VH-VL binders against q80yr9r283to359. Designs and how they scored, part 2

Target 1, 77 residues: q80yr9r283to359
Amino acid sequence: FYVHLKNLSLNTNKRDLRNLFRDTDLTNDQIKFVYKDERRTRYAFVMFKNQKDYNTALGLHKTVLQYRPVLIDPVSR

## First folded at step 1 (VH-VL; framework fv_dargistotug)

Design da_t3
Fold by ESMFold2-Fast, scan of step 1:
Structure da_t3 (fold): chain C 77 residues (1-77), chain A 121 residues (1-121), chain B 106 residues (1-106)
Amino acid sequence: as target 1 above (77 residues)
Amino acid sequence: QVQLVQSGSELKKPGASVKVSCKASGYTFTSYAMNWVRQAPGQGLEWMGWINTNTGNPTYAQGFTGRFVFSLDTSVSTAYLQISSLKAEDTAVYYCARDLGYSGYDYFDYWGQGTLVTVSS
Amino acid sequence: DIQLTQSPSFLSASVGDRVTITCRASQGISSYLAWYQQKPGKAPKLLIYAASTLQSGVPSRFSGSGSGTEFTLTISSLQPEDFATYYCQQLNSYPTFGGGTKVEIK
């Protein structure tokens, strides 16, 4: 399962995202920041290993991280 | 020159509190996370948690909630570890260590010299 | 938490020996592994990060290899100043350390 994260601070690191999703088993290798022309964007993709963690993550939509609400969108197959 | 300087050794009675400091110099304090690591006599290294030096928000490893408090004073580039209701089992060397927090290949590149906290009756 | 198992816990070696220390992770950690050296009474010192990248100022006799769950630290020709305890650390989740390997003079 994948979610697309939007509106991230450009200073958001993988540790910040693991703390946001601390009720899941999220690890660094499951987090992919999106780059455009070799520059950080405000987007990331996060893989969850099971349905429970995926549902937990979707429930955190609009949680404020570093003064910005994080938009969490499901990725359709 | 990057340097982390910790406060001196402490000898405490069970039930007392202790506050260990870690003063950073030679870099922008808020650009690096600060970690705390414990090493009990005869044991290895144990990660206690980290504090975001920009926001002041701490994260504690399992086993280090409740009696352990991470804080900072950004105006003097200093991080603090406070342990309340000290037990004999808290006897250890406590280290602060920085990491970049941004690379995705994080590592603890600089460490304080350690603070020995001895808890005995 | 991800557990790291180091082997051996202890080894005796002579100056000039090739020394290999192994670190095994309880689950895949990609290359998010670091190695530290700790001398008696001193703080740990970073040797290697990202499993195989040598930290600036660390002698080239130190090397790291591996990915996933199996990692090794190698000292190609042991020197007197290398007698220390070595720790692996994973950073794929919240950090955990291996139990350490003490390298002593034979």
Scores: ipSAE 0.060, ipTM 0.782, lowest interface PAE 5.2, mean pLDDT 88

## First folded at step 5 (VH-VL; framework fv_dargistotug)

Design a0
Fold by ESMFold2-Fast, scan of step 5:
Structure a0 (fold): chain C 77 residues (1-77), chain A 122 residues (1-122), chain B 106 residues (1-106)
Amino acid sequence: as target 1 above (77 residues)
Amino acid sequence: QVQLVQSGSELKKPGASVKVSCKASGYTFTSYAMNWVRQAPGQGLEWMGWINTNTGNPTYAQGFTGRFVFSLDTSVSTAYLQISSLKAEDTAVYYCARDYEDLWSGEYFDYWGQGTLVTVSS
Amino acid sequence: DIQLTQSPSFLSASVGDRVTITCRASQGISSYLAWYQQKPGKAPKLLIYAASTLQSGVPSRFSGSGSGTEFTLTISSLQPEDFATYYCQQLNSYPTFGGGTKVEIK
């Protein structure tokens, strides 16, 4: 299960995201920030190992992190 | 130069409280999280948790909730660890350590305080 | 919690020897592993991060390797100042440390 995170602060690191998703079993290797031309963007992809954690993450949509609401969208392949 | 300087050793009786300080210098205090690590006599390193130095929000490892409180005074670039209702099992050297977390694949504790010995005995 | 198992717990070797310390994780941690050196009575010092990246100022005789669940710290030519306890640490989840390896020079 994947979610696409949007509208992240450019200073958001993986520890910030693990704290946001602290009610899930999220590890650093499940988080992938999106870069363009070696520069951080406001996007990341996060993998969850089970449906319960995935649903928990979707419920956090629009939670404010570093003064910005985090947009959490389902990913379809 | 980056430096973390901790307060001096403490000898306390069971049931007392202690507050250990960790004063940072040589960098922007709020740009790096601060970790607390404990080491009981003759034992290994045990991570206790961290505090976000920009927001003041603490995160505690399992086993370090309730009696342990992380706090900050950003005006003097100092992090604090308070332990209440001290027990003999709290006897340890307590270290603060600066967290560096890059955006790719690196996270590490690059600078450590010298340690504060807290001895709890009757 | 992710558990780290270090082996050996104790090592005695001669100056000039190549020594290897292993660290095994209970689950995959990619390359989120650091190694620290702690000398008696002192705070730990960072040696290696991201499994294999040498920290600035650390002698080149130290190297790290591995990914996933098995990692090694190698000292290519042991020196007297390398007497210390070495700890691995994972940072893929909430940080945990290995039990430590005490290196005594014969």
Scores: ipSAE 0.081, ipTM 0.792, lowest interface PAE 4.7, mean pLDDT 88

Design a1
Fold by ESMFold2-Fast, scan of step 5:
Structure a1 (fold): chain C 77 residues (1-77), chain A 123 residues (1-123), chain B 106 residues (1-106)
Amino acid sequence: as target 1 above (77 residues)
Amino acid sequence: QVQLVQSGSELKKPGASVKVSCKASGYTFTSYAMNWVRQAPGQGLEWMGWINTNTGNPTYAQGFTGRFVFSLDTSVSTAYLQISSLKAEDTAVYYCARDVEYLWSGTEYFDYWGQGTLVTVSS
Amino acid sequence: DIQLTQSPSFLSASVGDRVTITCRASQGISSYLAWYQQKPGKAPKLLIYAASTLQSGVPSRFSGSGSGTEFTLTISSLQPEDFATYYCQQLNSYPTFGGGTKVEIK
């Protein structure tokens, strides 16, 4: 299970995301920030190991992190 | 140049409270998180939690909720650990440690440590 | 919590020996692992981070390797000042430490 995170502050680090998703067992290796031309973007992909954690993450859509609402979109494959 | 200097040893009775300080110098205090690590006599290292020095928000490891409080005084670049209702099993050396986190990679490590504060709880 | 198991718990060695310490994680931690050295009565000192990156000022005889669940710290030629307890730490989740490996003079 994957979600796509949008509208992240450029200062958001993996610890901030682990805290946002603290009700899941999220680890650093499940978080991948998106880069363009060797520069950080406002996007990240987060992998969840089970349906429960995935549903918990989707429920956090628009939670404010560092003055910005985090947009959490499901990734369909 | 970077230093973390902790307060001196404490001898306390069960039920008392203790407040350990960790004074930082040589860097911008609010740019690095501060961790607390405990080591009971003859035992290994145990992570207690961390505090965001910019926001003041603490995160506690399981087992360190309730009686343990992390706080800051940014005007003097000092982090504090308070333990209430002390028990004999709280006897340990308590360390503060600076957290380095690289934004892009998520790489984390504790680069500088305080010298440790021995807290002894006995009747 | 992610548990770290260090082996051996105790090791006797002589100056000049090659020493290897192993750290195993209960689940994959990629390369989010650090190694620390602690001498009696002193605070731990960072040796290696990101599994294999040597901290500035640490002698080149120290090296780290591994990824995922199995990691090693190697001291290529043990020196008198290296007799200490060594700890691994994972930072893939909330930090946890291994139980430590005490390296003593044979």
Scores: ipSAE 0.151, ipTM 0.818, lowest interface PAE 4.4, mean pLDDT 89

Design a12
Fold by ESMFold2-Fast, scan of step 5:
Structure a12 (fold): chain C 77 residues (1-77), chain A 127 residues (1-127), chain B 106 residues (1-106)
Amino acid sequence: as target 1 above (77 residues)
Amino acid sequence: QVQLVQSGSELKKPGASVKVSCKASGYTFTSYAMNWVRQAPGQGLEWMGWINTNYGNPTYAQGFTGRFVFSLDTSVSTAYLQISSLKAEDTAVYYCARDVEYTYDSSGYTVEYFDYWGQGTLVTVSS
Amino acid sequence: DIQLTQSPSFLSASVGDRVTITCRASQGISSYLAWYQQKPGKAPKLLIYAASTLQSGVPSRFSGSGSGTEFTLTISSLQPEDFATYYCQQLNSYPTFGGGTKVEIK
């Protein structure tokens, strides 16, 4: 189970995302920031190991992180 | 150069509150998160949580919700730990520690560690 | 939470000995592991991060190895100033510490 995160602050680190998803068992190796031309983008992919954590994450859509609402989209591929 | 200096020891009665300070110097305070770590007498290290020094939002480990509050005063580069309704089991040395997190571009590999620690503040709770 | 088990909890050794301390994680933590040294009455000091990277200023007799669930800290030739308690820490999720290993004079 994957979600696509959009509209992240360019200063968002993995600690920030673990805190956002603190009700899940999220680890650093499940988080992948997206880079374009060796530059950080506002996108990341996060893997969840089970359906419950995945549903919890989707419920956090538009939660404000670092003054920006985080857009959380399902990914099925 | 980089220093974290904590406030002095405290002796408190059960039910009182305490506020421990951790003053940073030698670096840009808001560029690094601050962690709090507890060590009860004769025991090991226990992570309590962290606070984002740029945005001010705290994260608490399970077991440190309710009575424990992390806060900041960025104008004086100081982090605070407040403990309310003190209990005998809160007797411990409390440490602040600077959090380094770095993600390598392109590879996405992240390293994280606590590089500088305060000297510790002993809080003793006794009747 | 990810649990870290250190072994041994206590060891006695002589100056010049090779000392090995083990840290085992309850689940995979890749290389998100640090080692700290703590002397009585003092704050912990970072020795190693990312499982095997030596912190600047730490003597080369200290080394770390491992990945996944099993990690070791080795002191190749124990010196008098090395008698201390050593802690491992994982940072793959909420940070947790091992129980510590006290290295005492034999």
Scores: ipSAE 0.257, ipTM 0.843, lowest interface PAE 3.7, mean pLDDT 89

Design a2
Fold by ESMFold2-Fast, scan of step 5:
Structure a2 (fold): chain C 77 residues (1-77), chain A 124 residues (1-124), chain B 106 residues (1-106)
Amino acid sequence: as target 1 above (77 residues)
Amino acid sequence: QVQLVQSGSELKKPGASVKVSCKASGYTFTSYAMNWVRQAPGQGLEWMGWINTNTGNPTYAQGFTGRFVFSLDTSVSTAYLQISSLKAEDTAVYYCARDVEYTWSGTVEYFDYWGQGTLVTVSS
Amino acid sequence: DIQLTQSPSFLSASVGDRVTITCRASQGISSYLAWYQQKPGKAPKLLIYAASTLQSGVPSRFSGSGSGTEFTLTISSLQPEDFATYYCQQLNSYPTFGGGTKVEIK
């Protein structure tokens, strides 16, 4: 299961995302920040290993992280 | 010339409180996370948690909630560790250590600079 | 938490020896592993990150290898200044350290 994260602060690191998803067993290798022309974007993809963690993540849509609401969209994988 | 300079050693009685400081210089303080690591005498390294220097939000490892508080004073580029209701088992060297820059590629984390450590001794 | 087991806990070696230290993770951590050197009375110093990338200023006799659950730190020709305790650390989740390996003069 994958989710697409949007509207991230450019200062968001993988620890921030593990803390956001602390009710899941999310690890760094499941998080991929999106880059364009060697520059950080406001997008990331996060893989969850099971349906329960995936549903937990979707429930956090619009949670404020670093003064920005994080948009969490399902991906069809 | 990145440096993390910690406050001096402390000798405290059980039940007292202590506040350890970690002053950063040579870089933009709010661009790097700060971690706290403990080492009891003759023992290994134990990660206590980290604080986001841009937001001020702390994250504590299991076992370091309640009596332990991470805080910042960004105006003087300083991170603080406060321990309340000190116990003998809190006797340890406490280190601050910085993480990689927030806007780095985000691929791999590591602690590149460490403070010199602050020995906190709790005894009667 | 992800547990790290270092072996050996202690080793005695002579100047010029090849030293190998192993770190084993309780679950896969990809390459999110760092190695630190700690000399008596001093703070730890970063040697290697991303399992195999040598930190700037660290002598080339130090090398790291491995991925997943099995990792190795090698010192190809031990020098007098290398007698220290070495720690592995995983950063795939909340950071945890191995128990340390003390390298002492034989």
Scores: ipSAE 0.179, ipTM 0.802, lowest interface PAE 4.2, mean pLDDT 88

Design a3
Fold by ESMFold2-Fast, scan of step 5:
Structure a3 (fold): chain C 77 residues (1-77), chain A 122 residues (1-122), chain B 106 residues (1-106)
Amino acid sequence: as target 1 above (77 residues)
Amino acid sequence: QVQLVQSGSELKKPGASVKVSCKASGYTFTSYAMNWVRQAPGQGLEWMGWINTNTGNPTYAQGFTGRFVFSLDTSVSTAYLQISSLKAEDTAVYYCARDDYLWGSYEYFDYWGQGTLVTVSS
Amino acid sequence: DIQLTQSPSFLSASVGDRVTITCRASQGISSYLAWYQQKPGKAPKLLIYAASTLQSGVPSRFSGSGSGTEFTLTISSLQPEDFATYYCQQLNSYPTFGGGTKVEIK
């Protein structure tokens, strides 16, 4: 299960995302920030190992992180 | 010149409380997280948790909740570890160590305090 | 918690020897692994991070390799000052350390 994160602060690090998704026991290797021209973007992909964690993550859509609502979109499959 | 300087050794009775300090210099304090690591005599390294130096929010590893409190005084670039209701098994060297907070890609502990020996003995 | 197993726990070698220490993770950690050196009575010192990146100021005789679950620290030509305990640490989740490998030289 994957979600696409949008509207992230450019200062958001993997630790911030593990804290956001703390109920899922998320690990660093499940988080991939998107880069464009070798620069950080406001996008990331996060993999969840099971349906429960995936559903928990989707429920956090629009949670404010570093003054920005995090948009959490499911990835089609 | 990055330095983490910890307070001196402590000898305490069971049931007492101790507060260890870790004073940072040579870098922007709030750009790096602070970790606490314990090492009992003759034993290996045990991560206790970390504190977000920008927000002041602590995170504790399993086994270090309740009696252990991480705090900060950002005005003097100092992190604190308080242990209440001390037990003999708390006897250990306690280290503070910073990690790469802002980018969080690998979070390695690049600088460490010299350690504070806390001895709990009746 | 992600568990790390180090092998061997103890090692004795001669000056000039090539020394290899292994660290095995209970689950995949990609390259989120660091190696530390601890000399008696002192704080640990970062040697290698991201599995294979040498920390500034660390002698080039130290190298790291591996990814996933199997990692190695190599000292290509052991020196007297390398008497120490070496620890691996995973940083893929809550940090955990291996049990340590004590390197004793003659």
Scores: ipSAE 0.270, ipTM 0.839, lowest interface PAE 3.4, mean pLDDT 89

Design a4
Fold by ESMFold2-Fast, scan of step 5:
Structure a4 (fold): chain C 77 residues (1-77), chain A 125 residues (1-125), chain B 106 residues (1-106)
Amino acid sequence: as target 1 above (77 residues)
Amino acid sequence: QVQLVQSGSELKKPGASVKVSCKASGYTFTSYAMNWVRQAPGQGLEWMGWINTNTGNPTYAQGFTGRFVFSLDTSVSTAYLQISSLKAEDTAVYYCARDVEYDLWGGTVEYFDYWGQGTLVTVSS
Amino acid sequence: DIQLTQSPSFLSASVGDRVTITCRASQGISSYLAWYQQKPGKAPKLLIYAASTLQSGVPSRFSGSGSGTEFTLTISSLQPEDFATYYCQQLNSYPTFGGGTKVEIK
């Protein structure tokens, strides 16, 4: 299962995302920040290993992280 | 020059509380997270948790919830570890450590680059 | 928690020897692995991060390798100042440390 994270602060790091998703077994290798022209964007992809963690993550949609609501969109299989 | 300077050793009785400080210098304090690591006498390193120096939000490892509190005073670039209701098994050297995390083209790098000298907390009667 | 198992726990070697310390993770951690040196009475010092990147100022005799679940720290020619305990640390999840390997010079 994948989710697409949008509207991230450019200062968001993987520790911040692991803390946001602390009720899941999320690890750094499951998080991929999106880059354009070697620069960080406000986008990331996160893989969850099971449906329970995936559902937990979707429930956190619009949680504020570093003054910005994180938009969490499901990604097609 | 980056430095983390911790407060001096403490000798406490069971049931007391202690507050250890870690003063940072030589860098922008709020740009790096601060970790706390414990080492009991003759034992290995045990990660206790971290605090986001920009937001003040702490995260505790399992086993360090309740009696342990991480806090900051950004005006003096200092992180604090408070332990309440001290027990003999809390006897340890407590370290603060700066957390470096940065992303490189879809990859992330994270490590603890600078450490405080450690604060020995001894709990005995 | 991701568990790290270091082997050996204790090692005795002569100056000039090649020393290898192994760290095994209970699950895949990609390259999110660091190595630290701790001398008696001192704070740990970062040697290697991202499994194989040498920290600035660390002697080139230290090297790291591995990815996934098996990692090694190698000291190509042991020096007297290398008497220390070495710890691996994973940062793929909440950080955890290996149990340490104590290196004593014969």
Scores: ipSAE 0.208, ipTM 0.825, lowest interface PAE 4.0, mean pLDDT 88

Design a5
Fold by ESMFold2-Fast, scan of step 5:
Structure a5 (fold): chain C 77 residues (1-77), chain A 122 residues (1-122), chain B 106 residues (1-106)
Amino acid sequence: as target 1 above (77 residues)
Amino acid sequence: QVQLVQSGSELKKPGASVKVSCKASGYTFTSYAMNWVRQAPGQGLEWMGWINTNTGNPDYAQGFTGRFVFSLDTSVSTAYLQISSLKAEDTAVYYCARDDYVWGSYEYFDYWGQGTLVTVSS
Amino acid sequence: DIQLTQSPSFLSASVGDRVTITCRASQGISSYLAWYQQKPGKAPKLLIYAASTLQSGVPSRFSGSGSGTEFTLTISSLQPEDFATYYCQQLNSYPTFGGGTKVEIK
C-alpha cells in the first residue's frame, strides 16, 4: 500500500514522518521524498506493509505538521 | 572543529540521582540532534534516545522511560542526561553523540563525547 | 525493534590479514546501516554510513557492502591501529546496535 503526501514543509525529514505515523512502525526505507531538478519538493511517497497501517495513515489526513496540514492521498497500484 | 565534552565520572549510592552534561562547540547546536548511548562494563552499545535541540522535545527508547530525562540549555550549547533513583544496573559509561536530523539522507553519529562513567555502588 | 546479529563476536588476526565482519538484520533495512570502531577506553568512531560510504578521514582499507538484511565490513590489510571492537548500527527505525566484534592480535 502507498500514499502520496502533499503540502509538506521543506524542513520535514523522515524522523518527522515516522513520528506522525508512529502507530504504524514506519521505517525510513518506506519513505521517499520527491525531488525536482535536485531540489526538495513538498511531496513524498510512503509505503505501508499492511491494510491496518494504511488505514491509520489515511486517518491522519490534514494533520498539522510544522504549521502545514499534511495532505494524504491514496496512490494507484 | 566540532567537539562534544562531557562532565567527569560520578560515584553514587543506590537511590541517588546524577546529571551528566555534554557541551557542544564548533557548530550550530540547534541544527543537529543529540543522542545518548549507554555501555555497561564489558558490554556493547545501547541507544537510549535522542533530543531535538531545536524544539527541546526528547524521545526515549523502550526501557529508558521514567527514570531517565534528557534536557538542554541552548544558551550554553549543552545537553543533559539525568538519571533518578539510581540502581546498580545503571553502572555504565554514558555517551552523547550528535546526528544530522535535518537534511541527511542517512542518519549517522559522526561526533561523540568522550563518555562519562557512572558507578552505582553501596 | 530491529535486531542486529554480528558474526563473529571475536576473531584473532595478524597485521596484513584481510578481516571480514558480518551484520545481519532481523528485517530489511535497505542501506540504513553504519559501522563504528571502538578502542579500549575510548568513544566509538564512525567508519562507514549508508552501508558503503566511507567517512571522511577513514583509511581506504575499510569498506562496507550489503543491502537489505546482510552487511559486511572488510579491512583489506589489517594494521596495528585496527585492533578494536567493531559495531554495526541500523538507523532505519529507532537505532539499534549489533553485539560487537572484537578484533584481537593473533
Scores: ipSAE 0.402, ipTM 0.855, lowest interface PAE 2.3, mean pLDDT 89

Design a8
Fold by ESMFold2-Fast, scan of step 5:
Structure a8 (fold): chain C 77 residues (1-77), chain A 122 residues (1-122), chain B 106 residues (1-106)
Amino acid sequence: as target 1 above (77 residues)
Amino acid sequence: QVQLVQSGSELKKPGASVKVSCKASGYTFTSYYMNWVRQAPGQGLEWMGWINTNTGNPTYAQGFTGRFVFSLDTSVSTAYLQISSLKAEDTAVYYCARDDYVWGSYEYFDYWGQGTLVTVSS
Amino acid sequence: DIQLTQSPSFLSASVGDRVTITCRASQGISSYLAWYQQKPGKAPKLLIYAASTLQSGVPSRFSGSGSGTEFTLTISSLQPEDFATYYCQQLNSYPTFGGGTKVEIK
């Protein structure tokens, strides 16, 4: 399962996201920041290993991280 | 000229407490996490945990909760490791090591303190 | 926690030899692996991060390879200053170290 994260601070790192999703067993290799023209964007993709962690993550939609609400959208496949 | 300088060796009796310091210089202290790593005599490296130097929030590895406390004094760029109720099994060299707080790609312990030997004996 | 197993625990080698050390993870860690060198009485020194990226100032005879669960550190032509203990470390989750490999003379 994937989610698309939007509206991230440009200073958000993978530990910030693992702390946000601390109730899941999230590891660094499951997080991908999106770059455009070698510049960091406000977007990331996060993979969850199971439905329970995925549902936990979706429940955190609009949680404030570094003064910005994080938008968490499901990604279909 | 990044440097991590630790306090000198300690000889303590069982039941005592010890506080090891790790003074950082040459970089912005609050931009990097500080890790603590233990190495018992003749043994390998064991990660004890880290402290977020910006927030002061510690995270402890399994087996290092309770008697072990990470703290910091940002005004002097120093991290501390306190061990209470010392046991013989705590005899080890304790290292501080910084890792990247701001970069999201790959983390690594790029600078290490010289280590502090703590010996617990009667 | 993610466990790392290093092999061999100990090896004897001569100057000029090609030395290979293996590190196996209990679960996939992508490329979130670093290698450190430790000489007696000294703090560890970072050699390689991101499984294969050589740290600035580290001689080119050191190289790392692998991804997922199996990783290797290679020293292409062992020098006298390379006799040390080598540790792998995963940083995909909370950090853990391998047990170490001691490289000694002959």
Scores: ipSAE 0.337, ipTM 0.844, lowest interface PAE 2.8, mean pLDDT 89

